VH-VL binders against SWR1-complex protein 7 (SWC7). Designs and how they scored, part 30

Target 1, 125 residues: SWR1-complex protein 7 (SWC7), of Kluyveromyces lactis (q6cpf9)
Amino acid sequence: MSTQNDSIALLLLQITLYHQQELAHADSSLSLDELLVEPIVDNTVVEKFTSHSMVQIYAPELAPLNIRSIKGLISDLFTNTNIQEPKNLITLANHYYSERLNYLQEEKIPELIQQMKDEYRKLAE
Key: E = the ipSAE of ESMFold2; O = the ipSAE of OpenDDE; V2 = 0.75 times the mean of E and O plus 0.25 times the DockQ between their complexes.

## First folded at step 20 (VH-VL; framework fv_enfortumab)

Design q04 (from m04 with heavy chain R98K, light chain Y96W; at its last look DockQ between E and O 0.35; V2 from the best seeds 0.00; counts 0 for: pae E 2.5 > 2)
Fold by OpenDDE, look of step 20:
Structure q04 (fold): chain C 125 residues (1-125), chain A 126 residues (1-126), chain B 107 residues (1-107)
Amino acid sequence: as target 1 above (125 residues)
Amino acid sequence: EVQLVESGGGLVQPGGSLRLSCAASGFTFSSYNMNWVRQAPGKGLEWVSYINSDSDYIYYADSVKGRFTISRDNAKNSLSLQMNSLRDEDTAVYYCAKDSTSVTGWLQEWYGMDVWGQGTTVTVSS
Amino acid sequence: DIQMTQSPSSVSASVGDRVTITCRASQGIRSWLAWYQQKPGKAPKFLIYKASSLQSGVPSRFSGSGSGTDFTLTISSLQPEDFATYYCQQANRYPWTFGGGTKVEIK
């Protein structure tokens, strides 16, 4: 997966996780531990994800997805993400957070710093 | 000091409207879910409405659904309750109340309402 | 909705007395129960959460117990400042619902 796809995956996991928290808050008879492994994906999750600016801008092909497709994406994240921990929304989110952080620290930030240095040099000449 | 201060209460006729406000201070308002709870004269407590920190999850008691609207402005540390089509049975002291939330990593647990305002009185009468 | 029934509605007691208030839920709420204290003309005060956990700053003479449908608030030795109305509240499912209250009065 590309770094951009990682960001989108993280967004989906965050939205889904947040939704599980709110559902559990609304009805504590729901088992949050179970929801973390088998999350409820409904129109609220679909709407929040597909209408999100990150999706609209960086992954517009995902904007028309329905509940079934979103469930499929989440299922794919559970199946295809390589982590040593038991897989749940939290451990998956942590994984993609780590990936995003590594990208920012190792690639994006150094790149920006270099660009700034180059621009400064041009201005000084 | 953690404080909630309600305002906007008053006397209104049935069918009228009123907007209550709650000013929060002494804590990170934007990090906590908020509630309105009311108490009719000489009666018990009745939960009215809930709004989460990001305002994307809202719940109402059936008795006020379709008539009341809860909202918040995190930048102003303010909670509001727009009350329309008021009825005699809406007469009460209205409290804003902060959720007591415990955060463990990605997870949050809600235990109750740990901070309450002093209340503002709403009287609906002809 | 989940109905909460408190008993008794009122109790007369003296300083030093042991006071017990009960709360019954119309359905199982596990441990999702809170207790509040309210004095006349004042806002409710948060006392206990998760049926038995004491809120910070609340005296140890207050205790809560129970799970499922039956819950109890106990004041081991009533103090002058404890005369008030007490409410239970279920936090299992919206809408939040309160018991009818129990007024602890001076004998």
Scores: ipSAE 0.198, ipTM 0.760, lowest interface PAE 2.0, mean pLDDT 92
Fold by ESMFold2, look of step 20:
Structure q04 (fold): chain C 125 residues (1-125), chain A 126 residues (1-126), chain B 107 residues (1-107)
Amino acid sequence: as target 1 above (125 residues)
Amino acid sequence: EVQLVESGGGLVQPGGSLRLSCAASGFTFSSYNMNWVRQAPGKGLEWVSYINSDSDYIYYADSVKGRFTISRDNAKNSLSLQMNSLRDEDTAVYYCAKDSTSVTGWLQEWYGMDVWGQGTTVTVSS
Amino acid sequence: DIQMTQSPSSVSASVGDRVTITCRASQGIRSWLAWYQQKPGKAPKFLIYKASSLQSGVPSRFSGSGSGTDFTLTISSLQPEDFATYYCQQANRYPWTFGGGTKVEIK
């Protein structure tokens, strides 16, 4: 997946995970362990995701998506993400977080440091 | 200094309305969940209402449900409580309180309320 | 709702005494229990979270213990400034509920 897709995937997973916690915290009949595998996705998740500035700015094509489409994206994350651990919202979030850290450490930060060095050389001329 | 300052309390007749405000400073208000807690004269603490940082989760005590409305304005660093259909039993000091939370492995943990205002007094009486 | 029961309702003690306050939950709350101190005319002060963790700036003479349903706040050597009412609060699930309070009076 592209680096933008990893950030958007992590955002959706974080929003979805937080929602499960609030639901389980407010309703004693709900089990967080079960929700981590089979999350409840309702309008709260959809509105938080589609209105988020990251989506509005970096993935505007996702902003008009409805609840069925957002459920589909979450289902795709469960289906398409290849990890060794049993899949749940936490292990999926760990995966996309690790991919983002690797990108920052190996690619983006060194690139930005070099850009900053080049800009300062130009200022010294 | 982290600070919460309540205002808007006063004397009101039964059936009346009041709006309480809470001004926050010294922390990033938009990052924290907020509560109202009240204490009737000579009595213990009673949680009234909760609102999370972006207003997506709002809960009320059964005693105030349908009569009170919590809201926040993150641009103004303010929390509000609209109180309608006031009753004698709503007489209390009302505190604005900030949640204390931590995140462990993507999971939020609610520890309690670590910062409180000094309160504003609401008296409902004829 | 999870009911929280504190005992005793009040304690009279001398400076230097060890004071123990108990709090019982009507259902298991694991370790999700907070303690507050409240002096007359003042807002509550956060003392202990997660049953046994001291909030920053709280004197080490305060300690908390327990898990499940039974919890204890201990003041190892009571000081004059510890005259107050103490409340427990469960943070396991909504609604947040408080104990009835324990008033600690300095003899």
Scores: ipSAE 0.423, ipTM 0.784, lowest interface PAE 2.5, mean pLDDT 90
ESMFold2 (binder alone), look of step 20: mean pLDDT 90; pTM 0.924

Design q05 (from m04 with heavy chain S100L; at its last look DockQ between E and O 0.87; V2 from the best seeds 0.76)
Fold by ESMFold2, look of step 20:
Structure q05 (fold): chain C 125 residues (1-125), chain A 126 residues (1-126), chain B 107 residues (1-107)
Amino acid sequence: as target 1 above (125 residues)
Amino acid sequence: EVQLVESGGGLVQPGGSLRLSCAASGFTFSSYNMNWVRQAPGKGLEWVSYINSDSDYIYYADSVKGRFTISRDNAKNSLSLQMNSLRDEDTAVYYCARDLTSVTGWLQEWYGMDVWGQGTTVTVSS
Amino acid sequence: DIQMTQSPSSVSASVGDRVTITCRASQGIRSWLAWYQQKPGKAPKFLIYKASSLQSGVPSRFSGSGSGTDFTLTISSLQPEDFATYYCQQANRYPYTFGGGTKVEIK
């Protein structure tokens, strides 16, 4: 499985990355460097992601997913994301941040502007 | 003015309970992680507990784990510490303290505790 | 847990003196060390974070240095308001741990 768009992928990576940092800060046996490449995914990650308003509004099909499915989404991000840098939560997050910005700049904002122009024209007729 | 004010301290017998409160003002309380720190009479400082801004991450010192419960109410700008099964060694001034962090390139940096209340005194004595 | 060892336990000094306080961690804490000043009956006051960064409003006569395990706080010219107890604290991992304190007293 995979997340459908760059904003949802980024959200999952951000929640997961924050989780690893809290775990490593609280437990001296955990290495953040290791967790960045092999993250711990538990119910905290799942609940924060599936209950997030962005998921509820823009990807509601992901809201009922269980821990196995969320681990699968994270694994898919590691496997399927094509980047030049070594893959970890940070480099993946940077990638999806850049892709989301590019999508907004090149596609979504121009599309919304055109839709708003069309809606204004309809109201003016 | 950024301010933290503790309350709820007092005299209690061993095995008793107290609930400490910390009222925050002058800053966006819901954006900050928080700590409790205590200081026994004539002694140094001891970290007690931590809670992050949305209560998803909570940690305790081993000496209080299972007996103390940290919580917060972001709508009321308040931090709380429920203390059960109190012991003589829990006698201290208890401070609430604002955790100072920064984020650089997705990575969190912990800097310490930049704002402290004036403390509330807990005395456990038979 | 990371043990923080602070020395000396006290120092007797005069106004204008240079005072140096040391703090040693039992394992590496990078530069993630804070310094606090505490006067009797008062809460600790945040002085320095990240070993050497001065908190806003703290006089420039205070400075911090060090990384890894060995850290120092220096007061370049002691002022009357600087007589207090000073604590170091590591912020590298929970539990946060403090040094035992250094009491700076008037000679």
Scores: ipSAE 0.623, ipTM 0.837, lowest interface PAE 1.6, mean pLDDT 91
Fold by OpenDDE, look of step 20:
Structure q05 (fold): chain C 125 residues (1-125), chain A 126 residues (1-126), chain B 107 residues (1-107)
Amino acid sequence: as target 1 above (125 residues)
Amino acid sequence: EVQLVESGGGLVQPGGSLRLSCAASGFTFSSYNMNWVRQAPGKGLEWVSYINSDSDYIYYADSVKGRFTISRDNAKNSLSLQMNSLRDEDTAVYYCARDLTSVTGWLQEWYGMDVWGQGTTVTVSS
Amino acid sequence: DIQMTQSPSSVSASVGDRVTITCRASQGIRSWLAWYQQKPGKAPKFLIYKASSLQSGVPSRFSGSGSGTDFTLTISSLQPEDFATYYCQQANRYPYTFGGGTKVEIK
C-alpha cells in the first residue's frame, strides 16, 4: 500500500478500534478480546470514517462506500497486512502507525527541512 | 482556571420540560468527554448521561432513557441536558462533570471525573 | 448493571483516627474505580483514580487500594476537614455507577 493508503488504513483501524471498545463498554455480552479479532462494523463506523476530513481530502473515492465495502476494507487489512504477530486491531494499528512514523522520520521531515533550507538560502541571496 | 458552571434549574410540574446548561472554561472543552450526574435531596450520587467529545457516543441511565437528551456545542464550550416528561423522582441537584480519559497503546483508560460544576437544582412538584 | 456496595454507610471517628471505607463491585471492574469526597451543599471532589492513584493536591493521608471487585479507601489520620461523605464509582461499563456513600462523622 502507498503511504497515503497507510494513513487511511490507520484511520479506519483507529475508528474501528474505538468503536469496539465502546461496544464492549456498553454491552456485557460482548468481549473486547473477541472484537479485536472480529470487529463489529456498523453504520457508526461507516459514517465516522467516510465523513472524516482525512478521507474527504486524501481519499475522496472512499467517501461513498457503504457498510459492506468498509467491512471488505477491514477484512483486507486482516488478510493482506504482513506482520509476525497474531493479527488483531491493535497489532494492525501498531503496524500502520509504525509505517507512518517511519515515513515521517525518514522521508517527509527531511524533505521539509530541505525545503526550508532552500527557501532560507533564496532569501539570503 | 478550569471551571464548569451549571444553569437552568428551577421548579417544574410533573410532565414538564427543562433544559440545563453547563458552561466550560479554562480548558479545551472539545477534547473531553462529559457527564451529567444528579443527587436527590439527602441521597447519593446517580450517573445520568455521558457524551464523548465528538458526540457520536451517547449513553443514558435507564431511569432517564427516552426522556432526557444530552448534547454539546464545542464551539461554545457548552454542555446541555434537555429533560422532558419530568417526574417527581427527577428532583435533584444536577452536576456536569468532566470525564478524564487517555489512550495508552490504542486502548482507552479512565481516570475519573476530575472537574465538577457547583450544580443546579431541579425541583419537580405539583 | 454493576452494583457498587459501599460499607459502612456511616462511621463515627475522632481526629487522628484511621478510617477505612470499602467498596465492592458486583463484577470485575479492573482498576476503573474512583473515590470522591463531598461536603454538605458542595459538589463532589475528586480524590483517587485507578483505584490507588492520588489526585494532585489531595493530602497523602488519603490512599486507595484494590482491584477486580474489592476496593478500599483509607484515611491514615483523620483531620477536621475530612468529615464528609465519600463515594466510590466504577466506569468499567455503562451505566456508570456509584456506591451508596459513607458518611464520616465526628465522634
Scores: ipSAE 0.816, ipTM 0.917, lowest interface PAE 0.6, mean pLDDT 95
ESMFold2 (binder alone), look of step 20: mean pLDDT 91; pTM 0.931

Design q06 (from m04 with heavy chain R98K, light chain K50R; at its last look DockQ between E and O 0.63; V2 from the best seeds 0.67)
Fold by ESMFold2, look of step 20:
Structure q06 (fold): chain C 125 residues (1-125), chain A 126 residues (1-126), chain B 107 residues (1-107)
Amino acid sequence: as target 1 above (125 residues)
Amino acid sequence: EVQLVESGGGLVQPGGSLRLSCAASGFTFSSYNMNWVRQAPGKGLEWVSYINSDSDYIYYADSVKGRFTISRDNAKNSLSLQMNSLRDEDTAVYYCAKDSTSVTGWLQEWYGMDVWGQGTTVTVSS
Amino acid sequence: DIQMTQSPSSVSASVGDRVTITCRASQGIRSWLAWYQQKPGKAPKFLIYRASSLQSGVPSRFSGSGSGTDFTLTISSLQPEDFATYYCQQANRYPYTFGGGTKVEIK
């Protein structure tokens, strides 16, 4: 499983989900329930995502993407993510969050602990 | 310890301009959304404007839209309200207020305004 | 905009009385309502959020109830320090709007 890809997907979903909630809070004609399934993606989402430090550092190829490409990434998340629940921004975010937690527990935390132990030995020598 | 202190109020003529400031301390200012609320003499509370933590979402009451501009400087823990084309009905005590929003799962929950400054008085008078 | 109608505009009550203040929204706001207390010359104090949850440090004699359009703030046993004006505020959507206030006078 792709470590950075899951974190970048979660970031895009979080930014997009926050945006829908602000839009629905400001505009009575918008239904959050509908937006969770078919989100509005505009330049606010694009700018927040492409300028984010995680994107700049871990996925710099995404930084120059335009609104059509970012909409495509979100569409791909809906199409390509296999989950048993009905798909919406929340259930997709839960999926990628769970994948991130699993990675941290099984791979990254043990790796970081070992790096800290190695760094301790280096400083002590 | 949590404190909001407004400044910049005063007496101005109709059509004039004034810039209010709000200094925040005792909490992580950059993590919280902020509001301006005003109260005309002897009157109730009126929400004026909102800005989220990173300034991407800004809203105004219709009565001030196009004349007032909210902004923040997270490095200085400062909230501002630029007020242009002032009218006599803008006479009020202006409060800055910390928005109280929580997240349950991925969903925002808007609670209200949990910390208020003491206010700064704006008087628009010929 | 969601209009908030508060009643009564004022109430005169004795120490120990139960005081009830109502707030009505022009459309449904779920339970997304806040209550504030304001004493003369002071900033508002946050009392209740989400219609019925007490803010930390608020005495238990204060309670809130309601959902949808009709909401109530109750002071179960009025104390001398409860002389103030009380405001409701909907947090359901922008623009945020307040009720007109209820002045509680101790007599």
Scores: ipSAE 0.668, ipTM 0.847, lowest interface PAE 1.4, mean pLDDT 91
Fold by OpenDDE, look of step 20:
Structure q06 (fold): chain C 125 residues (1-125), chain A 126 residues (1-126), chain B 107 residues (1-107)
Amino acid sequence: as target 1 above (125 residues)
Amino acid sequence: EVQLVESGGGLVQPGGSLRLSCAASGFTFSSYNMNWVRQAPGKGLEWVSYINSDSDYIYYADSVKGRFTISRDNAKNSLSLQMNSLRDEDTAVYYCAKDSTSVTGWLQEWYGMDVWGQGTTVTVSS
Amino acid sequence: DIQMTQSPSSVSASVGDRVTITCRASQGIRSWLAWYQQKPGKAPKFLIYRASSLQSGVPSRFSGSGSGTDFTLTISSLQPEDFATYYCQQANRYPYTFGGGTKVEIK
């Protein structure tokens, strides 16, 4: 998966988790622990995700997705993500957050620093 | 300085309507969930309503459900409470209150209400 | 709804005294418990979150403990500015609910 895909995956997981937290707070019959493993994906999650600026800009092909397809994406994240911990929305999100953080620290920030140095050098000449 | 300033309180007759406003300043309003909390004269605190930062999650106390409507305008740093079908028991000081959130990495957690306005008084009486 | 029961409803104390206020939830709320201080004619002030975490700027003489259903707020050495009404609040589920309050008065 690309770094951009990691960001989108994290976004989806964050939105989904937030929704589970809200549902658990609102409905005493729901268990957050269960929802972390088997989350409820409804129109709220779909609308939140597909209308998000990150999706619109960086993954517009995901904008027209429906509930079934979003459920499929989440299921794929559960199935295909390689982590040692038991898989749930939090551990999955932690994984993709870590991947994004590593990219920023190891690649993106150094790249920006280099660009700044290059520009400064040009200005000094 | 972080501030919340309520306005719109006043005297109304039972069955009347009133719209409260809360002006926020000194923090990124659009990043925080907001609440209304009221306090009847000489009584304790009662949570009234909650609205998250994006307005897609809204909750009400049963005592006001169907009569009150919470909303926000993030561009104007404003929180509102439309109160319809007012009753005597709605008489109270109404506070707007900011949720205290903590972010650990990507995870956001709520802990309480860390900033309160000074309140606006609503009196429902014939 | 989750009911929050505070005790005592009022307590008379002197400066320097140790004051303990209890809050009981009608069901388990884990550590989702906050404490507030309110002085007459003023808005509540946030003191403690997650049962035992002190809010920034709050004096260390304030402390909170407990989990599940039973919680306590302790003022180790009461100061003149601490005479006020204190409220617990659960944030485990909607609707958020407050305790009835405890008024700390001058003896």
Scores: ipSAE 0.696, ipTM 0.884, lowest interface PAE 0.8, mean pLDDT 94
ESMFold2 (binder alone), look of step 20: mean pLDDT 90; pTM 0.922

## First folded at step 21 (VH-VL; framework fv_enfortumab)

Design r01 (from q01 with heavy chain W110Y; at its last look DockQ between E and O 0.87; V2 from the best seeds 0.78)
Fold by OpenDDE, look of step 21:
Structure r01 (fold): chain C 125 residues (1-125), chain A 126 residues (1-126), chain B 107 residues (1-107)
Amino acid sequence: as target 1 above (125 residues)
Amino acid sequence: EVQLVESGGGLVQPGGSLRLSCAASGFTFSSYNMNWVRQAPGKGLEWVSYINSDSDYIYYADSVKGRFTISRDNAKNSLSLQMNSLRDEDTAVYYCARDSTSVTGWLQEYYGMDVWGQGTTVTVSS
Amino acid sequence: DIQMTQSPSSVSASVGDRVTITCRASQGIRSWLAWYQQKPGKAPKFLIYKASSLQSGVPSRFSGSGSGTDFTLTISSLQPEDFATYYCQQSNRYPYTFGGGTKVEIK
């Protein structure tokens, strides 16, 4: 999965996770621990995700998705993500955050440093 | 300096309406969840409403639900409370208060309200 | 809703006294309990969060303890500026709810 896809996945997880926290905070019949494993996905999640600028810019094909599709995406994240620890919204978010961090540290930042060096060299000539 | 300043209070007849405002300064308003809390004369504190930073989560006390509307304009660093169908029991000093929320990992922790305005007085009376 | 029962409603004390205020929640709120101080004509002041964490700038004579349903605010040595009304507040769930308050008066 590309770093762009990782960012989108992380965004979806963040939105979903925040939603679970708010729901659990508002409804005593809901358990956050349970929702982290089996999250509620409703129009609030869909609207927040599909309208997000990151989705509009980097994954516009996801903008028209409905609740069913978003549920499917989340389900796919739970199913297809390879982590050692038990899967929940937090551990999944940790995974994709780590993936992004690794990309930044190992690829993006070194690339930028190299570009800076190249520009400096040009200026010195 | 971190500051909240309420305005818009006044005298109104039962069934009337008022719009309270809260001006925030000294902090990144758009990053904080906000509350309205009121205090009737000689009484304790009563939470009225909550709105998160992005305005997509809003909650009301049962006593004001359907009558009050909380909103915010992050560009203007302002919080509002539209109060309709006012009742005598709505008479109180109204405070805007910032949630002191912290994030531990991916989870938000709600510590309470760390910044309060000076309050604005709403009096509902015939 | 979570009811917060605060006791006593008032307490008379002298400067230097140890003052203890209790707050009981109708259900478990873990450590999501805050304490506020309010003086007449003023807005509440945030004192303690997460039951026992002292807010920055609050004197060390203030302390909080408890978890679950029973909580305590203690002023180890009451100072003249501490005469005020104190409120507990749970932040475990919406709606946020406050205790009825405890007025600390001069004896």
Scores: ipSAE 0.782, ipTM 0.906, lowest interface PAE 0.6, mean pLDDT 95
Fold by ESMFold2, look of step 21:
Structure r01 (fold): chain C 125 residues (1-125), chain A 126 residues (1-126), chain B 107 residues (1-107)
Amino acid sequence: as target 1 above (125 residues)
Amino acid sequence: EVQLVESGGGLVQPGGSLRLSCAASGFTFSSYNMNWVRQAPGKGLEWVSYINSDSDYIYYADSVKGRFTISRDNAKNSLSLQMNSLRDEDTAVYYCARDSTSVTGWLQEYYGMDVWGQGTTVTVSS
Amino acid sequence: DIQMTQSPSSVSASVGDRVTITCRASQGIRSWLAWYQQKPGKAPKFLIYKASSLQSGVPSRFSGSGSGTDFTLTISSLQPEDFATYYCQQSNRYPYTFGGGTKVEIK
């Protein structure tokens, strides 16, 4: 479903955001506030994302992507995500987190509850 | 019981090498960042090195950079410190320490080191 | 690197006294300051994180305060088991750095 893509987007944002924090923590010339709007994307982000089990299981077409393509995905998230707040890694992550919560509340949890009810009904027969 | 146990210390001559090990138990080792901290006899604490849970962020104190290599094996719940080109000033008790960092609103909160091993002693002299 | 200057180097105090230890950072570290207690022959024990938050299991006579560059550890009503050396440590940036330690001796 479309929530798989939201989960993959959230994963990329989480990995990228973690990386910015490590960069700023190690290098006093880097400002986290600046990196949140203009992140540095290097091979650490690429390798962590493309090797992640979620990518390999649910989005295997992304696993062979190179750094230019991963930078493109991040740029697309900044360009194409509709939110009211100023865009940065945090506000984008909040957006995709909220999209995943909506999926769980409106679709997945009710579906699982119904499956459990159906299985218990079968056992009672 | 959360526990860290260091081993591999000993007596070496200057220029020698040692590999320290730290065995972790009682917690999900692969979820935690780790540090090495040392303490020379009669002296204070000195941070030596850091490695995050996935080994993709590694940092060293300037005093050991290029000579020491931190690594971890999450399948074996072990942290290692390879020490090469040892010097007299490397004489210390070496502690394995679990990093305590929390996340609030996607941002890291840097708390310190909440679990420490008993230490292993390295003596460099001739 | 962020230099941590800890004072005093040592203090002699009686049971029941209030003991204050200070730690100064060479640049702002916000609240990313930890305090540790170390007894002879033992590993350091985590006391306080985030400058003022008490680690679980630490007696309430320990408290921390400060933000920015100036930090204080206070031990109200010193107890015999509080004989130890105390260290501050900043976690604002790598490399992590410790203060020089304060040895608390019970008279």
Scores: ipSAE 0.711, ipTM 0.869, lowest interface PAE 1.1, mean pLDDT 92
ESMFold2 (binder alone), look of step 21: mean pLDDT 90; pTM 0.924

